# VHH binders against q9y6x5: the designs that were tried, part 424

Target 1, 379 residues: q9y6x5
Amino acid sequence: LPPKLLLVSFDGFRADYLKNYEFPHLQNFIKEGVLVEHVKNVFITKTFPNHYSIVTGLYEESHGIVANSMYDAVTKKHFSDSNDKDPFWWNEAVPIWVTNQLQENRSSAAAMWPGTDVPIHDTISSYFMNYNSSVSFEERLNNITMWLNNSNPPVTFATLYWEEPDASGHKYGPEDKENMSRVLKKIDDLIGDLVQRLKMLGLWENLNVIITSDHGMTQCSQDRLINLDSCIDHSYYTLIDLSPVAAILPKINRTEVYNKLKNCSPHMNVYLKEDIPNRFYYQHNDRIQPIILVADEGWTIVLNESSQKLGDHGYDNSLPSMHPFLAAHGPAFHKGYKHSTINIVDIYPMMCHILGLKPHPNNGTFGHTKCLLVDQWCI
Below, E stands for the ipSAE of ESMFold2; O stands for the ipSAE of OpenDDE; V2 stands for 0.75 times the mean of E and O plus 0.25 times the DockQ between their complexes.

## First folded at step 19 (VHH)

Design hc22 (framework vhh_8dlx_2; at its last look DockQ between E and O 0.95; V2 from the best seeds 0.82)
Fold by OpenDDE, look of step 19:
Structure hc22 (fold): chain B 379 residues (1-379), chain A 118 residues (1-118)
Amino acid sequence: as target 1 above (379 residues)
Amino acid sequence: EVQLVESGGGVVQPGRSLRLSCAASGFTVSSNWMSWVRQAPGKGLEWIGDIYYGGSRFYNPSLKSLVTISRDDSTNTLYLQMNSLRAEDTAIYYCAKGKNYEIAFDIWGKGTLVTVSS
């Protein structure tokens, strides 16, 4: 039987939540599997880019999903969470569910994972749900497990996505222990639901399961705002993305716009596109705007209106607060092994290995995950 | 100290609805996998549905349209709503507590009899 893999994402699950809160169900999952304590995600540390990096092994400049909000100057198209269905945005890379179906004539399934309800390279997941945030975890879990159990050809790769604790992190801030404890307990319970359901269906022993996230969450405050209107007139530029990484499309001379912004705040770095630090791997794509503003951790870029968010993400990907975790269980993984760090792009070649797929060219390093796998040497 | 007590059973006419209750003592319903099971006269146990830790519910496909499982955390009570009852729904209904991450139950109620008759 071909190996099977379920990839689960809890959006915005910061790695250190595992240290600061109790997760009896997740800890049980980890005890019988593996844990990567910190996953260094890709810049910018946003939902769509990082989820696509997980399933492509590519930096954002390479897979083309460079933000949750994008603009293409040539086609004049816009990308947003409410407008993400155009294959134009996704076709610069091949996600693993497409590879899974095209290389091995297998089936893939998806519950709300970004990009899974879009035909990419004229291929869509064999089974998928149109994204709808109102759909319960129960329904998503039911569909995924049904497809894993009863599909022909069999589903060998599946994705499951859930919007928490991200939404709550934004609302309450990650440092709100009272509210976040409640939220994270619910998440842990949902992990319990997942494991229990898989066991009840007899899927657990033969299914590889990865539980991870796309990014963390940092505490924001009304006292840490960067108002762009105080630095530059709105008529001089178009805002493509706002905070904490603003994408600026100048309407006047780029240099003039840059000069107006470069000293706007001591808590914000302003980059011309060609001067974006190499470590971000965020330069070589036309969808990256001519000027990028990067707020310091915990600072929010605003216009004339104040931010209502008490938590946010999208900051420098070297910040621990932006890092998610990875836990995994199944026949491909060791039991009771903990690893310190990997890069988020490393997940792709690992998943390809598990599924017996030939990976597309990617930025991941298979060697970084060898210690997690029972069939590999760990030196 | 640890127990489940079903209530709400009785004689009902076909087409009617009935809600059963299962009061738990000695453990927290919302922290456990809970199940409803029934046994008709002369038949074996039939699984009705489950409610898991996070509230996810799963039902017997043959009964899904007719039953709803819920719980009240404040009263530590499990519920089974049954609609459009039929004669074949006559049975003793049991609530049970599951063993975490196992396909087994560790606590059972004594059951409540539901008789559907004209």
Scores: ipSAE 0.914, ipTM 0.966, lowest interface PAE 0.4, mean pLDDT 96
Fold by ESMFold2, look of step 19:
Formats: sequence, structure tokens, C-alpha cells
Structure hc22 (fold): chain B 379 residues (1-379), chain A 118 residues (1-118)
Amino acid sequence: as target 1 above (379 residues)
Amino acid sequence: EVQLVESGGGVVQPGRSLRLSCAASGFTVSSNWMSWVRQAPGKGLEWIGDIYYGGSRFYNPSLKSLVTISRDDSTNTLYLQMNSLRAEDTAIYYCAKGKNYEIAFDIWGKGTLVTVSS
């Protein structure tokens, strides 16, 4: 009877949505489990980096997925959301599903979590779906529950990823109460589907379930644009990533590029790599470019064109708008307990504990999550 | 008054299709998980399939290719589409409302008889 864990991410679920909207199904889940009201994620607060931080317990500089767009100068390789399958990018860390399925009599399953369709250290998730955003939640749920219920060796760790409310948050902005209420109601109904299906299959009482997210969302505006072409000729640099954290590879003297950018906008911080604030833990990887530009909350860096996004993320990880939540239910967790905050890197050692896995070296602190767990002393 | 009323049954020829309706009153269909179940003469209850809050659907594997469950929120109605009917599909067809977060039903319809005969 080995312990089992299902890790679920609803992309872009800002922590304060729980306070500002109604979630009867999620609130029922929380009532019988635990809630962490704010999870402090890692900088930059983007999808690929934070999903990999959850499953490795590492800061981005340590796991090597430092942005959604990356460039490696030595190999001349590029990474993007349409070019993400080269194991080169992922091999600087070992995600929990690899560690799990290399254990005796264990498998891992995945419904579209970032990286699960890549052979990381020559190991791909035992059961997985190739990423395809057109695959319905129903189909993802059906596959993941089938694998949890019917596999040999048994699936003991499973992941489920869903693109909302991130996609709608970008489209409408988090302040659009009408559209976001409709979107969040649909997500709450899907959480209801998840819980009901787990009960119908007899999995609910003995499966640990974590529902979390990678980041939040902040409101953007056409009145809050930073036009780089107004400050610097694009011929002086190569743009690796644009907004809200731009990654700048100088084509001329680095100090000259820095000086052209430093006064571009009062709503943007310009850092030489060695001057990036230590609290970001975002310096010690070759994939981090020599200059980064960090826009203030709600500001968008553009190349002389308007932005189509009304909401965005990727900003400073100290901003509450960038923080997701975490809820959990299962035999490992207390019932009806609320906790204020953890760091997103703390989720990994907690998951390793629940599964009886030896964690790889990581940046998480198991002690931060002890109060969530029934088998731990919380004082 | 909380109730479920099935309709659309009757005598149909083998090989034909039939759509059953289940009209709900006193509650909102989309706020609950819902099921179709049938009982052939002299047999026990046979689960056909479910539809959940967010529209996720699950079917009896033996029937999966022959049936489709849907709902219309504007009419508060649950549907069962059945294709390629055979004599063995002769049964009373029931819709049922599940108790939220439980594996039990709290409301059943009276059923509608489907007879597949030439």
C-alpha cells in the first residue's frame, strides 16, 4: 500500500482569487484538507521556470529553466514554448517523477505538466500525454485516473496541468470581474469533477492531492508601456526574452548598452548580471543574459508596438499579485488547517516526504510545511 | 417540488437511434452530477454513464461507443443519445441525481421504457 500523490496545477491562479470569488467545490476541498494562502514563487514568475521549481525544489539559476525563452551561447541552442523538447535544457536538475519511477515497484504519470514529455536524464514519465492544449480537462482527468487505478508497477506520483485561469487572465486581466467570474466558476466546476471522479473510483481516501499554481496575474494597460526602441537601437543587442523581464545580449560594449537603457523608464530596473539583487537567486547560470530589464508591476516592455495582453506575470516575486495558493487533501494532511505562507521550493521536500523519497539537494525547507502534515510535530 | 421526468421512450426498430430526455425541476442540473441507468427485464441495474459539474463524462465501457450523455443548461435537461439499438437494449431507462461529493443518488426518475422490436 505505497503512498500516492496527485499534483495538480491550474496555471495563473492568483492567491487572492480565493478571497474575491466564490469557489464552493474548492472550498469544500479546503474544508476537509489544508490551505496555504500565499505561496512565494521564484523569480522570474513565469510558467516553465516555476513548474520546474515545484518539482525540483530549486531556484531557477540552479535548475536551468530560467525563462520561457532562453539562449545558450556555447551550443547556439534556443528554447521556447514551441521548442522545448531538447533534454539539454532540463538536465541540470532531476524532477520528482524521475526519482519516483526509478524506485522499486513505482511508476509516474503525467497529463501535460511542463517537462513530462521530455526524456530528462534519459528518463521520461512512465505514462504521459504529449502536450496539446486542445485536449479537454475530461480527457486529461480520464487518463490520469486510469493510470492511477490500473498500472503495473503502480503509479505513485501523477501530475495534471490545466492552462486556465492563465490564458483568460492574459486576455481579460484579473480586474475584469465579469469575465473572470465566469472563468473561475468553470475552474471550480472542474475541481468538483476531479473530486467526484476520485470518489467514484475509490481513490479519494488513500490518494494525496495537491492543488496549486505556478504564479498569479497582474493588470496591464496600454497606458503602461515601456518602448525599448525609443531608448536604444535594436542593432546594439539581441533580444532573448521581452516582457516583463527582458533578457538582453549586447552586440556592442556591455557598459554602453547598460548606459543607454538605465534611464529609459522610471518604471523599469536595469541590472548587469552581477548586480541582480541577491534575493532573486537569479545570477549563477550561463543562460541568464548579461543584462536584464525588470518592469514594475503592470508595465509591459514592448518594441514600439501595442500589447494585446490585459494581464501578465513574470514580475518581482515579492509582489502578492504574482503569488499562487496551495490546497491539499489526503491521508498525509490535516483537516481544516490554514497556513499563511510557504516558498514554492518548499513543495518539493514535502512531496518527497509524503512519497518516502530521498530528496536531491534543493533550496526548500521541509520545516516550513511540517504543520500541514499529520505525521509531523508542529510547534 | 424536486423531481426528474424521463421521456422519449417507446417502441423502436433495431438499428435505429433514439434520444431520451430527463427534465429536472426544483434544482439545477449543472450544479449536480447526474447519471443514466437502465434495467432490462429480469436483470439488475446497469450503469450507463455520468456527467459531472464541469461537463466531464464517464461511460460504462461496454456501452461507450453506443451512447452519448449531454445536458442543456438553458432547458435544465439531461439527454441520452443511443445509436444502433439492439433487442438487448430493451429496458427501463432512469436518470438520477447524485448527492454532491458522495457516491450515492438522492433522486431518481420514474423511468421511460424503450422496447427494441420489429
Scores: ipSAE 0.648, ipTM 0.883, lowest interface PAE 1.4, mean pLDDT 94
ESMFold2 (binder alone), look of step 19: mean pLDDT 83; pTM 0.835

Design hc23 (framework vhh_8dlx_2; at its last look DockQ between E and O 0.96; V2 from the best seeds 0.00; counts 0 for: pae E 4.0 > 2)
Fold by OpenDDE, look of step 19:
Structure hc23 (fold): chain B 379 residues (1-379), chain A 118 residues (1-118)
Amino acid sequence: as target 1 above (379 residues)
Amino acid sequence: EVQLVESGGGVVQPGRSLRLSCAASGFTVSSNWMSWVRQAPGKGLEWIGDIYYGGSRFYNPSLKSLVTISRDDSTNTLYLQMNSLRAEDTAIYYCAKGKGYEIAFDIWGKGTLVTVSS
């Protein structure tokens, strides 16, 4: 039987939550599997870009999902959370579920993972749910496990996505111990539900399961705001994305716009596109706007309207607060092994290896995950 | 000290609804996998449904449209709502506590009899 893999994402699960809160179900999962304590995600550290990086192994400049909000100057198209179904945005890369379905006697399933309800390269997941945040975890879990169990051709790759603890992190801030404890307990219990369901269906021993996240969460405050309106007239530019990384499309001379913004705040770096630091791998795509503003950790870029978010993400991907974790269990993985750090793009070649898929060209390094796998030498 | 006590059973007419309760003591319902099972006269045990740690519920497909499982954390009680009862639903209904992730139960109630009769 071909190997099977379930990829699970809990949005906005900051890595150090594992150290600061109790997760009896997840810890049990880890005890019987592996843990990567920190996953360095891609810049910008947002939901759509990072989820697509996980399943493509590419930096954002390469796979083309460079933000949750994008604008293409040539086609005049816009991308947003409410407008993400145009294959135009996704077709610059090939996600793993498409690769998987090109194999004989294999199918893919998806429960609301970003991009899975869009035909990419004229291919859509054999089984999928249209994204709807109102759909319960129960329903998502039920569908994904039933597809894993009963499909023909068999589902060999599946994705499951859940919006927490991200939504709550935004609402309460990651430092709200009372509220976040409650939220994270629920997440742990849902992990329990997942494990229990898999065991009940007899899938647990033969299914590889990865539990991870796209990014962390940092504490924000009303006292740490950067008001762009104080620095530049709104008529001089179009805002494509706002915070904590603003994408600026100048309506006047770019240099003039840059000069108005460069000293706007000591807590914000302003980059011309060509001057974006190489370490971000965030330059070589037309969807990246001419000017990028990057707020310091915990600072929020605003216009005249104040932000109500107490937590946010999207900051420098070197910040620990932006890092998620990765846990895994199954025949492909060791038991009781912990690893310090990998890059989020490393997950793709690992998943391809597990599934016996030839990976597309990617930015991941298979060597970084070898120690997690029972069939590899760990030096 | 550790026990489950079912209640709410009795004689009901076909088409009626009934809610069974399962009061737990000595452990927390919301921290465990809980199940409803029934046994009709002369038949074996039939699984009705489960509720897991996070509240996810799964049902016997043959009964899904007729039953709803819920729990109240404040009273540490498990519930089974049954609608449109039929004669074939006559059985002793049991609640049970799962043994962690094992596919086994470690605690059973004594059961409550439900008789559906005209």
Scores: ipSAE 0.920, ipTM 0.968, lowest interface PAE 0.4, mean pLDDT 96
Fold by ESMFold2, look of step 19:
Structure hc23 (fold): chain B 379 residues (1-379), chain A 118 residues (1-118)
Amino acid sequence: as target 1 above (379 residues)
Amino acid sequence: EVQLVESGGGVVQPGRSLRLSCAASGFTVSSNWMSWVRQAPGKGLEWIGDIYYGGSRFYNPSLKSLVTISRDDSTNTLYLQMNSLRAEDTAIYYCAKGKGYEIAFDIWGKGTLVTVSS
């Protein structure tokens, strides 16, 4: 009976939502499994980078997906949320679904996890959905469970991605109790649907399930704007990414651009690439621009305009507001165990262990997750 | 008291559509796993489909193109929409409440008869 794993992400699910809102279905899931209360994610705390870090175990500088918006100066290629299918961007790492499906008698399935509809190293997930945000959770779940039950060779690794609570977190802000309570209630109901479907199909007892997220969300405000137009002319640089980590490609002398930016706001750190703090592990890739601007928590970098966002993410990964959680259930995991923290890159070697895969070189530490697993000595 | 009451059955011509209702009392439909099941004359029970807590819907593959399950939270009512009805769709139609997360139904309605003829 080969080991099977379903990896689920609810985008933008901040760790402390678990204690500040009601989740009867998710709490039942946790009660029968394990919880990691805080997952320390990677800088920058954006969607594409952190989803790829989960499945590669690598820092962003190492896997090459360094932001949701990128520019490669050598090839003149651009990457964005709507222009993400060129394998060029993804080929600097091998995600776990590629490694998994290249094993004898194994397949991988994907319902819209970032990168799963791209032929990475000429290999695309064995069963996948092309990304389309209008496809319901019901249809995503139906396809995943069909593939888990009915594929030859069998699907042993599957992914499932959902856009909430990230979309609503941006729209309302994480501190809008009324709106976020309704949003998070809907998400908890979807977790209930997931669990019920797995039970109905006879999968619940023998499938390992991880429910996690890529990042959190912090409250923004029209009172906390940093206007770049007030301190530097557009003609001096190309803007690759804006907020809360701006990526600046100078058009003139780099030091001159830096000097114009360094005093722009007390609520923003300005880094030359070589001066980016080592703790970010965010320096050694050509896709990281020569100057980055890192806004303080809750501050928004804008171009002479107001912001429509009431919540955002991408900030310093030391901030608790940027941290997601991880919950898991299945034969590989303890029952009723809670763990304080792991690094998001630690998830990859743990998943490789569960699936019996040899991990590629990575930044994760298997020892950090041993206490979650029944087959490991924790003490 | 927990109760399910089906309605909307009757005689319909082949090729027509029909919507059945299942009114629930004593519990909230949207907080429960709910199902439609039918029994043709002289036959066993046939599962039609489910609607789960979050609204996810799952159907018997042989009926998937012909049926839609929905609910109205404001009226606490479950619906079964049936299209392109055929003579073989003649049956008593039941709604049922799942028993929490268990694979069992603990509450059934009395059923509503649908006859597809002439």
Scores: ipSAE 0.356, ipTM 0.759, lowest interface PAE 4.0, mean pLDDT 92
ESMFold2 (binder alone), look of step 19: mean pLDDT 83; pTM 0.836

Design hc24 (framework vhh_8dlx_2; at its last look DockQ between E and O 0.00; V2 from the best seeds 0.00; counts 0 for: pae E 23.2 > 2, grease 24.8 > 24.2, SAP .679 > .668, placed apart)
Fold by OpenDDE, look of step 19:
Structure hc24 (fold): chain B 379 residues (1-379), chain A 118 residues (1-118)
Amino acid sequence: as target 1 above (379 residues)
Amino acid sequence: EVQLVESGGGVVQPGRSLRLSCAASGFTVSSNWMSWVRQAPGKGLEWIGDIYYGGSRFYNPSLKSLVTISRDDSTNTLYLQMNSLRAEDTAIYYCAKGKTYEIAFDIWGKGTLVTVSS
């Protein structure tokens, strides 16, 4: 039987939540599997880009999902949470569920993972749910497990996505111990639900399961705001993305716009596109706007309106607060092994290995995950 | 100290609805996998449904349209709502606590008898 893999994402699960809160169900999962304590995600540290990096092994400049909000100057198309279904945005890369279906006579399943309800390279997941945030975890779990158990050709790769603790992190801030404790308990319980359901269906012993996240969350404050209106007239530019990384499309001379913004705040770095630091791997794509503003950790870029968020993400991907974790269990993984750090793009070649797929060219390093796998040498 | 106590059973006419209660003591219902099971006369145990830690509910497909499981955290009580009862629904109904990450139960109630008769 071909190996099976379920990839689960809890959006915005900051790595150090594992140290600061109790997770009985997740800890049991980890105890019988592996843990990567810190996953260095891709810049910018947003939901759509990082989820696509997980399943492509590519930096954002390479897979083309460079933000949650994008603009293409040639086609004049816009990408947003409410407008993400155009294959134009996704076709610069091949996600693993497409590879899984095209390389082998296998099926893929998806419960609301970003991009899974879009035909990419004229291929859509064999089984999928249209994204709807109102759909319960129960329903998503039920569909995924049903497809894993009863599909022909068999589902060998499945994704499951949940919006928490991200939404709550935004609302309460990650440092709100009272509210976040409640939220994280619910997440842990849902992990319990997942494990229990898999066991009840007899899937647990043969299924590889990865539980991870796309990014963390940092504490924001009304006292840490950067008001762009104080630095530049709104008529001089179009805002494509706002905070904490603003994408600026100048309506006047780029240099003039840059000069107006470069000293706007000591807590914000302003980059011309060609001057974006190489370490971000965020330059070589036309969808990246001519000027990028990067706020310091915990600072929010605003216009005249005040921010309502007490937590946010999207900051420098070297910040620990932006890092998620990865836990895994199944025949492919060791038991009781902990690893310090990997890059988020490393997950793709690992998943391809587990599934016996030939990976597309990617930025991941398979060697970084060898110690997690029972069939590899850990040197 | 640790126990489950079912209540709400009795004689009902076909087509009627009935809600059973299961009061837990000594442990927290919302922190555990809980189940409803029934045993009709002369038959084996039949699984009705589960409610998991996070509140996810799963039902016997044969009964799904007729039953709803819920819980009240404030009263530490498990519920089984049954609708459109039939004669074949006559049984002793049990609530049970599942063993964590096991496909077994470690605590059972004594059961409550439901008789569906015209």
Scores: ipSAE 0.754, ipTM 0.906, lowest interface PAE 0.6, mean pLDDT 95
Fold by ESMFold2, look of step 19:
Structure hc24 (fold): chain B 379 residues (1-379), chain A 118 residues (1-118)
Amino acid sequence: as target 1 above (379 residues)
Amino acid sequence: EVQLVESGGGVVQPGRSLRLSCAASGFTVSSNWMSWVRQAPGKGLEWIGDIYYGGSRFYNPSLKSLVTISRDDSTNTLYLQMNSLRAEDTAIYYCAKGKTYEIAFDIWGKGTLVTVSS
C-alpha cells in the first residue's frame, strides 16, 4: 500500500487554546500520536500566506502569496480572498498536491485548502471542492473519505480546511471564554467525528493524519486603534492591505510618505521595504510594497474611527499569540511524543518524506521534525 | 569610496529628448533603491521617481508621462530618459541612493545641469 496522508487545518487555532480549554477528542488523538506545542509561522501571519507555506515549505517572499490582499505593479493585477483564482499569483511555487499527483499511480484530493481549486502550473488537484464556506464539515469530510476509498489512481495526499476557530476568534476575541468555549467544543466534536469516520471506513490504521493551523489570534479593542487618516491624506498613496500589516504604495515622493507615517503612532513600526527586519524573510518579492506598517499586538490600523474586530492576526510571527499547534497520528508517527517547537516551513519536507516525494527547494529543515517519525533516529 | 556621478546634461532645445546617466562606484545599483531628483532655479527639490532593486518603478504623478527610469546592471549605471522637454524642465538633476527613512537620501551625486532653451 502506498503511504497516505490527510492534512487538516482548523483556521486560527491558537496554540495555547490547548491548555486553556477542554479537548477530550483531540487529547485522545494526541495521546496516540504526537504533539508539537508551538509552530512558528511565517510573517505576515495571515491565512493565504501561511497555508501556502505549509504546502510549499517556502517563506512568503519565495512562494509569492505575501498577503491576503496583493497588487502586482507590472501586470496591474489585484488579489484578494474573493479574487484568488488567477494562477498568476500561485505559480511562483509548486504545492505538494501537484508534485504528489504527477507521480505514477497517485492522485490528490482537496476540500477547500487555499489554492486547491486553482490550476497551478496547469495542474489542479485531481479531486477538489470549489471554495464555499457554506459547505458543512461533514460534507467536506464525506467527500475526502469517499475519494480516499474509491479513486483510481488512489488518492495518497488529501487535505481539508475548516474556517473555525478563526471566524469566531475575529468576532468574539480569544479572551471571550464563554463564546470561545462553545466554538472550541464544537471543533473538538468535529475532530471526534473525523476519527470515528476514518475508523468506520477502515482508514484509521494506515492513514497518516496531521491536524494543524495557520496562525493564532490576539485580542483587539476599540481603545487600540491607529487612525491612518490622521497622519496622511488618502491621495498620497494606494492602500493595498490595511491591518495589522498595511501595504502602502506611494503616489508621491516615497520619502515624503514615509516621513508623514513614521511618527503616526508609537504602536506601529514603519518600514521601507529595504529596512524590513531580516528575521521576517519578507523583502525579496515585487508583491511586497515599498512601505509596510506593522501594528503592535492587539492594535488595529483603521481609516475611520471604528473597527468591528474583537480579535485579529497578521502580527509579528515572534508573538506566541500568532502561533498554532500541530498534532499528528498514523503509522509514520510515534505514539505519545510531545515536541516543543518547529517552524511552519518544516512541515513540507516532513510530509514529502512521509509520502516518498522528492521535495522542491524549500526553507524547511527535515531534521527539526525527525523525532516525530518512527523511521528516524531521535538523536 | 561610494560615489554617484551624473552626466549627460547640457543645453537642449524645447521638444527634444535627453537621457541622463548616473555612474555608481563603491556599491551595486541593482542591489539598492535608486532615485532621481531635480532642483529648478529658485525652487525646492522635486522628486522625479524611484527604481527598486527588484525593478519596480514609481514616478512623481506630474512627471509620469514625460520620464522613464532604467538601469544597466552590467555597467552599474542608472538612467533618466526625459521626453518633450520644456523650459520649465531646466534644473540640476541628481541621482541618489535611497536607504533612509529620514527626509533625505543617504548619498547624492554632484548633479548635472539641464538647460532647455532655443
Scores: ipSAE 0.000, ipTM 0.102, lowest interface PAE 23.2, mean pLDDT 89
ESMFold2 (binder alone), look of step 19: mean pLDDT 84; pTM 0.840

